# Ledger of designs, part 29: VHH binders against Protein Abitram (abitram)

Target 1, 175 residues: Protein Abitram (abitram), of Dictyostelium discoideum (Social amoeba) (q54td9)
Amino acid sequence: MRTLIERYYSQYYFIDTTITDPNLTEDQYVNQHTNELAVIGVAPSHPVLQQEISKIEFKENAINNEVSGVRKTGGFKLQSNTILCVITCSNGKEYFLRSCIKGKLLEINKELINNPSLLKTNHATSGFLAIVEPMIKDKFMENPGLIKFEEYHKLRNIPIQKGPVFLKDNTNDED
Key: E = the ipSAE of ESMFold2; O = the ipSAE of OpenDDE; V2 = 0.75 times the mean of E and O plus 0.25 times the DockQ between their complexes.

## First folded at step 16 (VHH; framework vhh_ozoralizumab_d1)

Design s3 (from r2 with D62K; at its last look DockQ between E and O 0.01; V2 from the best seeds 0.00; counts 0 for: pae O 8.9 > 2, off the site)
Fold by OpenDDE, look of step 16:
Structure s3 (fold): chain B 175 residues (1-175), chain A 125 residues (1-125)
Amino acid sequence: as target 1 above (175 residues)
Amino acid sequence: EVQLVESGGGLVQPGGSLRLSCAASGFTFSKYWMYWVRQAPGKGLEWVSEISPRGGYTKYPKSVKGRFTISRDNAKNTLYLQMNSLRPEDTAVYYCAKGSDFWESTWGSADMDVRGQGTLVTVSS
């Protein structure tokens, strides 16, 4: 019996290279599925995860330009620095989360609007921000600010956890 | 210069099959989303299929889903459309189209930038 198709991801992290302060860790993750779609979310290092979140608002373009139906209408072409949403913390601090990659916006996670705490409780899974069709496929790393999983963990001194939620697609061991 | 040249069109009976090809040149084929679109007589341009640069993602409208299959060979810079179970309503000029470079714009208006001259597919008994 064929085992359930496991979800394979290539895991990347977006580091804002414009920030010279190494202590600023407003990092995001980009998980590219085997179907080449990318899931964008908040990285474990992001300081927002230590804050009480009051509100999450997506940019108007993101809200109004979701792809629907046959997914040929709507959508928004994204640059890596395109802001997707604004997070407002209880202390008044605002964080801006970005596309991280060039691509087409397919879907935003509307659940975050209604349940902002979801971003903290499930940032790596159901608390994702958006789904994006990447423009750059052959050279995904050409997206500015993207680094690989291992490099991120090293950079932020985060131990690699055993039993990842997402399987890496690095070995092409699919099938 | 970006060039797309479609081939493989022709006359086929209902229920028949046809395979279209598109030869791409003038750009890095493997980096771009590719599309098939068609225009039936007296109708507007209709999106028929989408494929990601690696070919791992494909999408179809309901009108052709289950009957058409888009694929690509990046080594050959070639896009394909396998059309099965053809119907009279599939009669159209079929175009290969290149995905556009990304500008901050609404998708749907500029998701494709260049298409070929097209190849005619006629489905008739």
Scores: ipSAE 0.008, ipTM 0.287, lowest interface PAE 8.9, mean pLDDT 83
Fold by ESMFold2, look of step 16:
Structure s3 (fold): chain B 175 residues (1-175), chain A 125 residues (1-125)
Amino acid sequence: as target 1 above (175 residues)
Amino acid sequence: EVQLVESGGGLVQPGGSLRLSCAASGFTFSKYWMYWVRQAPGKGLEWVSEISPRGGYTKYPKSVKGRFTISRDNAKNTLYLQMNSLRPEDTAVYYCAKGSDFWESTWGSADMDVRGQGTLVTVSS
């Protein structure tokens, strides 16, 4: 039986493949739900997961976009490099987390503002950064800079633990 | 009037070190991303370092990583570049550049604002 993430998401990563030093791998995940929306978060290889986090900051307009009825022109629009948040560690180091894809910001994870430790304890689940409506949904790999789950784990030398598969192969495409 | 004044360049042997300074005025220095860029003789501009407004994030291209260190002193409105293990290919005019505000993504050169006259670094035997 596959995990919920394996069942309902296609898992992609935004990384710089030329970086191998684990203190510099500022990798992020981009998980596309079957409804086509993307969940953006911190990949397990990101060095911030080894740091003591002091705070997580989002731009004020992103925090307040549900209170305001209308965003200004371009306020919801994201480029791949748009900064979503800044994580400040107790030693003063900063990490800038980005959209990874072009699209429209639907919401940020406001829980991180009051509970930054959630990023480290639950980075792949309740510790996500943002939900984005992608501009390119149907051929998602056409979004520049993404790699697939298996390639990411190979490049970062991270073991894969999939849920049980009892059919002819590791997929359910025969069902 | 935004003004950036670079200093600290000179002639140095391969393997040597130099420390560049950039004095900033006419804007709130601590609110902006800052950059060092360089231009080798007859070449275009090359980015060599960036630093966040609060100083907690730095980034370097491969050509310079591990040899150069960008820093800033927001109390003195001054940007620095410590250059170690210098090579002949580091010969260039070095400029500091003002980037965008904290939340705006920079790099695409269109958002960089005002360079000074630059300071010449020559690495030669």
Scores: ipSAE 0.536, ipTM 0.783, lowest interface PAE 1.7, mean pLDDT 83
ESMFold2 (binder alone), look of step 16: mean pLDDT 80; pTM 0.814

Design s4 (from r2 with S105D; at its last look DockQ between E and O 0.01; V2 from the best seeds 0.00; counts 0 for: pae O 7.6 > 2, off the site)
Fold by ESMFold2, look of step 16:
Structure s4 (fold): chain B 175 residues (1-175), chain A 125 residues (1-125)
Amino acid sequence: as target 1 above (175 residues)
Amino acid sequence: EVQLVESGGGLVQPGGSLRLSCAASGFTFSKYWMYWVRQAPGKGLEWVSEISPRGGYTKYPDSVKGRFTISRDNAKNTLYLQMNSLRPEDTAVYYCAKGSDFWEDTWGSADMDVRGQGTLVTVSS
């Protein structure tokens, strides 16, 4: 039996190709739904998952530009390196999480502001960071810095234990 | 006017240490990403470190990782670079650079603002 992610998403991971240190593991996932929207989150390799999180801050204009209702129009434009949020840990360490792809921001996960623990307990599901409408939808691997699921797990030697991705509205009902 | 004044360079033996300082003025220091860059003779600028506005994120290329430590004191508007286990290839003029605001990492996407005369580090046996 296949998981919901395996049925409805293509799974990619963002490795920043401008970083010359292959031991940097601040990776993010990019899961493209069959409706072409992308869910951005923290990959299993990311060191923040082993840290005590004090707070998660989103850029204010990202908070204020969230699309409402059942329509997908709106949002603001993102570059792949646009910082979406910063995570501050109890020891003062910071982590910066990015869009990973060019596109339009549709929604941030505002629940992370009030409940940062979701990032650690549910990073692949209700702890996602953002939903983005990609600029490059049809040839998704042309987005720089992305690698596929199998290559990621080989690169990081991480077990394949990914849960379903939570989406707001009725997009999870589409097939 | 943005001012960046580097100091702390000098002549040191291989394996030695130096601590560079950068005094900043003319802008709200604590809001900006800061960088150290260097220029060896006949070479372009090479990025050697970055630090987030609050100091909680630092990054280094492999050539200096584990040997150099960037830090900042936002109360004193001062950026530092602790350089340990120095090698002859570290010989260069070192500059500090002002980046952009908190929500941008300007490395590779915007000009780093290099304004000082730099401080010369010479590593020779």
Scores: ipSAE 0.427, ipTM 0.747, lowest interface PAE 2.4, mean pLDDT 81
Fold by OpenDDE, look of step 16:
Order: sequence, then structure tokens, then C-alpha cells
Structure s4 (fold): chain B 175 residues (1-175), chain A 125 residues (1-125)
Amino acid sequence: as target 1 above (175 residues)
Amino acid sequence: EVQLVESGGGLVQPGGSLRLSCAASGFTFSKYWMYWVRQAPGKGLEWVSEISPRGGYTKYPDSVKGRFTISRDNAKNTLYLQMNSLRPEDTAVYYCAKGSDFWEDTWGSADMDVRGQGTLVTVSS
């Protein structure tokens, strides 16, 4: 049996700062690994977690960076407000989920397409949306709308409980 | 001005090893993704290795995976490529390349910004 690797992340949250209504909590998380890659997902405060999800459609094509050569178009450049996917709920409500950071799209979670409920059941782990290669590391916090873990919890009045945010099987960071 | 200077190339027998170095200057080396690419005679550029700014992430194409290792020393502003089990098909000019700054770029551009003059690696019996 392959061992699980616990990965520790710097946890950030994306808050749409353009929204003045404090009751709108369409928040996302950005978990940055020590290898600097970021995992994007739905934050606990997001209302989609209270809905039945009918389908999830990604706006961007899945990029498997299986590059054998120099690619000029080997990925999608992302802005913080770039829509990654659309979630359709059973009641017809749609939610748009974003990149949250500037960077390069490395991978989308295809499992969400086949198993949309995974977003609700495992939003903090296997229900992630995408993996993004951030722009240069020192500019990470310059992404608009990003706040730190503590600030998010205060903002949304969520008790602070830190733990493993992403588990992978026995794969290294080079995969 | 961004400068990348490759070194370490040469003639080697099949199965041999080489270590390439790239001296970087003119930018904050530790902030950028770095790459090795190569161009064989009569062929286009081929991506060989990728490494994150902190070095915690590396990636290789299948053609070199298991044989090549990219690494970096940010204190020395130096990128490395350890090449083991070299094959004749590895013969090429090898270039060090700086990753792009995504801040102002639109996609359609290469992931790499600038590359050095290259160093020739010849694998031959």
C-alpha cells in the first residue's frame, strides 16, 4: 500500500473585494505548497456547499503539461478573476469559480466532472478545482482579494482549525 | 540586463555523464522558474527540464526522465543540469532559460523569457 503524503500549505482565501454585501460569501481557498504550486478550491463559507450540484463544467481545457517540446501554448495564463469552472445546482443556480491568483493553469480536477458531489463532500481535499503555477513567488500576495488564513476566519466568523489541507498518494512533487 | 551563461558542455561517450551550469545575472534569480532546453542539429527546440523558484518542484519530459536532474543554487544564482546515461540522441546545444513573468503577459507567449548562448553537448562513441 502506498503511503500518503501529507502536504502542508500556506493557506489563503480569495474574497471578492468588489462585493460590498457581507452576506455574499462566494469565497475560495488558495493553498500554496512549499513547492510554490497552488491548489485552488471552494472555501467552507461558499454557498455552493449547501446546494445539490448537478454538474461542473470547466471553462478551460484540461492541461496536462506533458510537454515533450518547447511549447508556446503549453498552458493557460490565469488572472485572479479568470473563471475556471461553472457549477450548476439542481435548483438552476450557477456559481462561477475563479483562479484567485495570477499564474499558469497546470491541472484541473477532472474527477469533479464525473463526480460533482465530490466538491461538497471533500472540498478541502480531493474536491479541489485546479492546480496553478503562480507567478513569481514574491508577488503572490499582490493578488487582489487574497487574505491570510487568520483573517478569513475572523472575517467569516469561522473557528480556526488548522490541519492537513491536501493529501496525495506516494507521489513526489515532481509528478 | 538579463544574462544567462551556460557551461559544462563537451564530448562524452554513450552512457557517460555531464553536468551543465548556468550563471544567471540581471534579475532576481530566486524568484523565477528556470528551464533547460536543447536543440539538436536539424531539429527544433526541445524542453528538457523545469524547476520552481525554490527548487521544490521539478519536471521532465519522458525523453530524459530518470536520467537528467535539474537543480539550482539560489545563493549562487546558478542553475544546474546533471545528465546521466547520455545517449547519442542527447546531442544538442543546451540552453538555460528564464521563466516568464506572468504579470503582464498574455498567453500565446512562451513560458520562457530569455535563454543563454548555449553549450554544446556531443554524445558519440
Scores: ipSAE 0.016, ipTM 0.344, lowest interface PAE 7.6, mean pLDDT 83
ESMFold2 (binder alone), look of step 16: mean pLDDT 80; pTM 0.812

Design s5 (from r2 with A110Y; at its last look DockQ between E and O 0.42; V2 from the best seeds 0.00; counts 0 for: pae O 7.0 > 2, unsure alone 64.98 < 65)
Fold by OpenDDE, look of step 16:
Structure s5 (fold): chain B 175 residues (1-175), chain A 125 residues (1-125)
Amino acid sequence: as target 1 above (175 residues)
Amino acid sequence: EVQLVESGGGLVQPGGSLRLSCAASGFTFSKYWMYWVRQAPGKGLEWVSEISPRGGYTKYPDSVKGRFTISRDNAKNTLYLQMNSLRPEDTAVYYCAKGSDFWESTWGSYDMDVRGQGTLVTVSS
């Protein structure tokens, strides 16, 4: 049985091609809906999922309504390498999550601010990072660093499982 | 007004070391990504280091990785670049650069909006 995401989304993954170290796997997913909007999140290969997360901060002070400024008519323009949020781990290490695609920022997941653990427990679903309106709609693969689902799984040696993949949280994920 | 003033450049032999400093003023230093970039004679600007506002994240291109170290002291509004194992190809004017405003911040050379006047680093035998 296909998950909602599998049914209605094209799944892509962002690989930082500027990183020559193959062991660095700060990968993100980009799920493009049939309506062409993209959901951005952390890929299962991302090392942050193995860390204890202390804090998630979006570059806009979401708490002080600065995020509202981003949601102005037309949205904030994003580049693929635009940093959307900073994740602080308990050990002080910081990770930076990116837009991954060119587009307009429509929404950030503010729940991650209040509940940082959500990123780990539900990275594929409710733990998403942001919703982006892609600038490149028809040529989605022209976004640098973006690869298809199958290629990602091959690259990271992740077996493709039949059945629901994205409806799993950490209680159900073996990853 | 945003001001960045680089210092610490000079002549050094191959294999030598230098430490560059950048004094920042006119903005909240601790809130911005900071960068070092360089321009060699006859070449374009090259990004050589990136550091997050809190200093917990740093990134380098392959050309300087393992040899250069970026750091910052937010209390002093100062950015540093420790350069070790210098090579002739590292000869350039080195600039301190401020990252763009919060939402416009990208990764790499595209995220910079202001840079200093630069300091010359010459690596020669």
Scores: ipSAE 0.020, ipTM 0.362, lowest interface PAE 7.0, mean pLDDT 83
Fold by ESMFold2, look of step 16:
Structure s5 (fold): chain B 175 residues (1-175), chain A 125 residues (1-125)
Amino acid sequence: as target 1 above (175 residues)
Amino acid sequence: EVQLVESGGGLVQPGGSLRLSCAASGFTFSKYWMYWVRQAPGKGLEWVSEISPRGGYTKYPDSVKGRFTISRDNAKNTLYLQMNSLRPEDTAVYYCAKGSDFWESTWGSYDMDVRGQGTLVTVSS
């Protein structure tokens, strides 16, 4: 395993396989951690990554998600098509990002509200959209509409990239 | 009372253009997803286009993609469909439809409310 993501996550993608125009591929990733929780975000093929983002809005009840005291029950139930957020670009284009899987919403990334540039600079890491407790966590491919990492990169003609390389700095030019 | 009134249909030659209009009343137009659908003779309803409440997201099936453009003017409560490069298979009665509120998902299972009489588009040489 070369990267932290490859070591601790199973990587899946929610795509419409009939869409081949790269300007229309509204693909999202679904990364299942070894603890079975899923991280939902924007896939590298999504056209929003090439846009100037003006605003990211989340549904109000997702922002104010609640849990009960003694019993940790309740929470925001999601269908695969539930809208998590809308991204408005400077030219007025909108993109709707969705849950991709059935489950319970545990957390949205509220940092995106105040710092939407994280979506573009760190889409696979700190720029994630949400954390979801999936309904189907065993045999995760039984969640409808998902494809695996290798098939995604083949279908979208995206080269598989290794994680970041950290360059050792033996001299420091900071003053 | 929700009302949707379609207009702008007519007879055109293949390769021609038409712009359809849909006047909306009886609801807060700017809060709703809107659609165009059509019904060809002897066929069921076919989804033609989708537009978000603010107008910033549009979607089309392959059959019309690149030829048709949906738009809306929320100040005038009016939905439009610009149809270019028309083909004989585009012959149909065209209806506008009211969708769900902004945050309600209709992706993959449309909640479309068709109420108007439609407007006939005939493409024939």
Scores: ipSAE 0.536, ipTM 0.801, lowest interface PAE 1.9, mean pLDDT 83
ESMFold2 (binder alone), look of step 16: mean pLDDT 80; pTM 0.813

Design s6 (from r2 with S100T; at its last fold request DockQ between E and O 0.81; V2 from the best seeds 0.74)
Fold by ESMFold2, fold request of step 18:
Structure s6 (fold): chain B 175 residues (1-175), chain A 125 residues (1-125)
Amino acid sequence: as target 1 above (175 residues)
Amino acid sequence: EVQLVESGGGLVQPGGSLRLSCAASGFTFSKYWMYWVRQAPGKGLEWVSEISPRGGYTKYPDSVKGRFTISRDNAKNTLYLQMNSLRPEDTAVYYCAKGTDFWESTWGSADMDVRGQGTLVTVSS
């Protein structure tokens, strides 16, 4: 049995393949849900996961990106290089995290503003950066610069932890 | 009007050090990404270093990593490049360049604005 991520997401990564120094691998993940929306976050290889984080800042218009019930108003539009947030570490080091794909910003993870530690403890889950409606969603690998899950783990020498995910009988799944 | 004035170049022996300065005016220096680039005789511009507006992010190509250090003093509107362990292939005219605003950064040299006369660094015996 597949994990929840394997069942509902196609997993992609945005990395610079020429970088091998693990202190410089500023890698991000791009997980496309079966509903075609993309979740953008910090990949396991990113050096920020080894740092003490002081704060996470999002661009002001991304924080105020609330689309009313009127679908025609649209949201904040993104290029692949658009900065989503800046992570400042306690030693003054900064890290810039980007959209990785063209699309429309649907929401940022505002919990990161209040609880930056979620990025480190839950980077692939509740510590995501943003949800994006991709411009290219039917043939997702046509988004420039993406590599697939298996290639990422090979290039970064990260073991793949595949296996069944089991829920206990008393686990509630209503939310 | 944006102005960038480079200084600190000169003749040095291989293995020597120089510190370059770039005095900035005509814009709010602390809001912008800044770069050093260089141009060897008869060649195109080569990116040498990058620093974020607040100074917390720096990046270097492999050719200079570990030998060159970019820094900035936002109170003095000045950008610096400390160059150590200089080699003959570092011989070039060095320019500072104004980048984009904090949130508008692009990857690498695509947004660099080179305006100054540069400062010549010559590394030879």
Scores: ipSAE 0.615, ipTM 0.825, lowest interface PAE 1.5, mean pLDDT 84
Fold by OpenDDE, fold request of step 18:
Structure s6 (fold): chain B 175 residues (1-175), chain A 125 residues (1-125)
Amino acid sequence: as target 1 above (175 residues)
Amino acid sequence: EVQLVESGGGLVQPGGSLRLSCAASGFTFSKYWMYWVRQAPGKGLEWVSEISPRGGYTKYPDSVKGRFTISRDNAKNTLYLQMNSLRPEDTAVYYCAKGTDFWESTWGSADMDVRGQGTLVTVSS
């Protein structure tokens, strides 16, 4: 049985191709919904998941330009390398999480600010970072560093989950 | 005016160590990404190390990874590069470079806007 993510999302992963050591790569996922919106988060291979998180911060401009409600006007323009948020670990280590795709910032997960542990406990679901409207809808793979689900799992030797995975319902974001 | 002044270069034997310093002025040092870059004779500019404004993030190319350590003292407006296990191929002029503001980093050489005069590191037996 296909998971909810498999049914309604095209799954991509951002790989930093400048890093050759797979254990040091800061991989992120980009899940594109059928409505073309993309959910950005940390991939299972991301080293932050092995750290104790003390703080998560978002750029102020990102917060202020968040699209609220049904209105898709405005928003923060994102490049693939635009920093979305900064994670500070208890040991002082920082991780910079990026958009991974060109687009418009629609929503940031503010819950991560108040509950940073959510990133680790639910990175694939409620622990997402942001929702982004892709700038190039028809050419999603033109974003540098993006690879497909199958390629990522092969590359990182991560087994494909067979159980049901639920993501945030983005059906309300189209209006 | 942004000023970066490198120091600590010199002649060292292979396997030796050296610590470079960069004194920064003319900007709020603690808010900016900082870099070390180097230029070997007859070669182009090579990125050597990156550090976040708060110092919690560092990155190195494979050529120096495990041997070089970038650090910073924001109270002193100073950037450091500890170089261990030096090799002849590390011979170069080393430059301190100013990057972007904390949130503005794009992960690239394009982020660097100002460099110092450089300090020469020579690794030779």
Scores: ipSAE 0.820, ipTM 0.913, lowest interface PAE 0.5, mean pLDDT 89
ESMFold2, look of step 16: ipSAE 0.560; ipTM 0.800
ESMFold2 (binder alone), look of step 16: mean pLDDT 81; pTM 0.822
OpenDDE, look of step 16: ipSAE 0.795; ipTM 0.896
ESMFold2, look of step 17: ipSAE 0.589; ipTM 0.817
ESMFold2 (binder alone), look of step 17: mean pLDDT 81; pTM 0.822
OpenDDE, look of step 17: ipSAE 0.802; ipTM 0.903
ESMFold2, fold request of step 18: ipSAE 0.612, 0.565; ipTM 0.819, 0.806
ESMFold2 (binder alone), fold request of step 18: mean pLDDT 80, 81, 81; pTM 0.815, 0.824, 0.829
OpenDDE, fold request of step 18: ipSAE 0.819, 0.819; ipTM 0.913, 0.913

Design s7 (from r2 with T58I; at its last look DockQ between E and O 0.01; V2 from the best seeds 0.00; counts 0 for: pae O 10.1 > 2, unsure alone 64.6 < 65, off the site)
Fold by OpenDDE, look of step 16:
Structure s7 (fold): chain B 175 residues (1-175), chain A 125 residues (1-125)
Amino acid sequence: as target 1 above (175 residues)
Amino acid sequence: EVQLVESGGGLVQPGGSLRLSCAASGFTFSKYWMYWVRQAPGKGLEWVSEISPRGGYIKYPDSVKGRFTISRDNAKNTLYLQMNSLRPEDTAVYYCAKGSDFWESTWGSADMDVRGQGTLVTVSS
């Protein structure tokens, strides 16, 4: 049986400030751990959660490969607007999900490729998109578009619920 | 100048254990990704372990996963590699390697820029 590690994060949300339409809520979450690593995922306000997801494709090459030699993957430097993956819905609609923060890509959630529905069923936990090492560590709020937990909930009229944000097993920390 | 000095290598029997150390100097150790790589006789460099600046991210290839443990002490500017359940195929010169500058490095091509002189690990009965 795997040991589960409960982690507590500082919760941030990415709001695309370039969008002038207040009804567009393609929001993402950025959960920063005490070790400063950030987990990127889809916020509950995101319209993709109301769609049937047929496919998830990551734009970046997966770094969690079994290559024992020199890595051949590029593009691990992330800007806040760097596209991480494309979600294709059953109706043909596509959504683009972003890094949300500047940093280095550490891990892609490959499980989403094989089980796209995981994004909907567990968007706040195992349905995360990626793990990122932030470039801005001490000044996390300097990432454009990031707002705090309370501000997001107020903005989107979502009731505030406190609790565990992310659960991982010990093996996932070493992969 | 960046310096990395490995130590702890030696001769060990199969199933044995060794602990390698790498003393780092000449740069802000706590800000860089660190690596262990190895080169067996007649073979190319093989990546063995990776650790983030604060140790929050660790990665191993399948070849050593479950047997090797990378760690670091930023206060001592030291990188470690605990090697358990050693096998003859683990025989190699082991190098400590510094990650490239975060801002200028290209992942997968130039993610490591400097390595030490290496320490020889021989696993033999």
Scores: ipSAE 0.005, ipTM 0.286, lowest interface PAE 10.1, mean pLDDT 83
Fold by ESMFold2, look of step 16:
Structure s7 (fold): chain B 175 residues (1-175), chain A 125 residues (1-125)
Amino acid sequence: as target 1 above (175 residues)
Amino acid sequence: EVQLVESGGGLVQPGGSLRLSCAASGFTFSKYWMYWVRQAPGKGLEWVSEISPRGGYIKYPDSVKGRFTISRDNAKNTLYLQMNSLRPEDTAVYYCAKGSDFWESTWGSADMDVRGQGTLVTVSS
């Protein structure tokens, strides 16, 4: 059985494959939902996960980004290298997090502004950075700089740890 | 007018140290990424250090990592480069360069604005 993320997302990573020093692997994930929108966040290999975070700042126009209630229009346009946020650590170190793909910014995770610890405790889930409408949706690997889940884990020497296996119970149905 | 004035170069023996300074004026120093670059005789420009506007993000190429330290004092509009364990291949004219605004990029030759005369560092017996 697949995890919830595996069921609804295709998992990709934006990394510099030439960097192996774990203090310099500023890797990010790009998870494409079945509705084709992309969720951008920090990958498990990112050094910020080993740091004490003081604050997370988003670009002002990303904070003020709004869309109509009937469609996603007027969003902030992104290049793959567009900086979305800066994470400042207690020791003064800064980390710059980027869009990773071309597209339109639909939403930032404003919870991170008031609760930066979500980034560390829930980086792959409620601690995401942004939701982006990708320009390249159909053949997602054509977005430059992405690698797939298995290659990422091999390159970074990170064991693949499966989440809990959900089993069908006879008592799960409501009656 | 944007001005960048490098100083602190000189002649040193291999293994020696120098501290370079860059006095900045004509712009809001604290808003910009800053760089050190160098040009050896007969060669193009080579970046040797990068620092974010607030000083929290710093990068070096492998050729100088562990030997050079970039820093900035935003109250004094001054950029510094501490160079230790100097080698003959570090011989070059060193320039500071003004980069992009805080949110725009971290590194790129197109973003570096070299304006000063530089300061010569010669590492030789």
Scores: ipSAE 0.509, ipTM 0.779, lowest interface PAE 2.0, mean pLDDT 83
ESMFold2 (binder alone), look of step 16: mean pLDDT 79; pTM 0.809

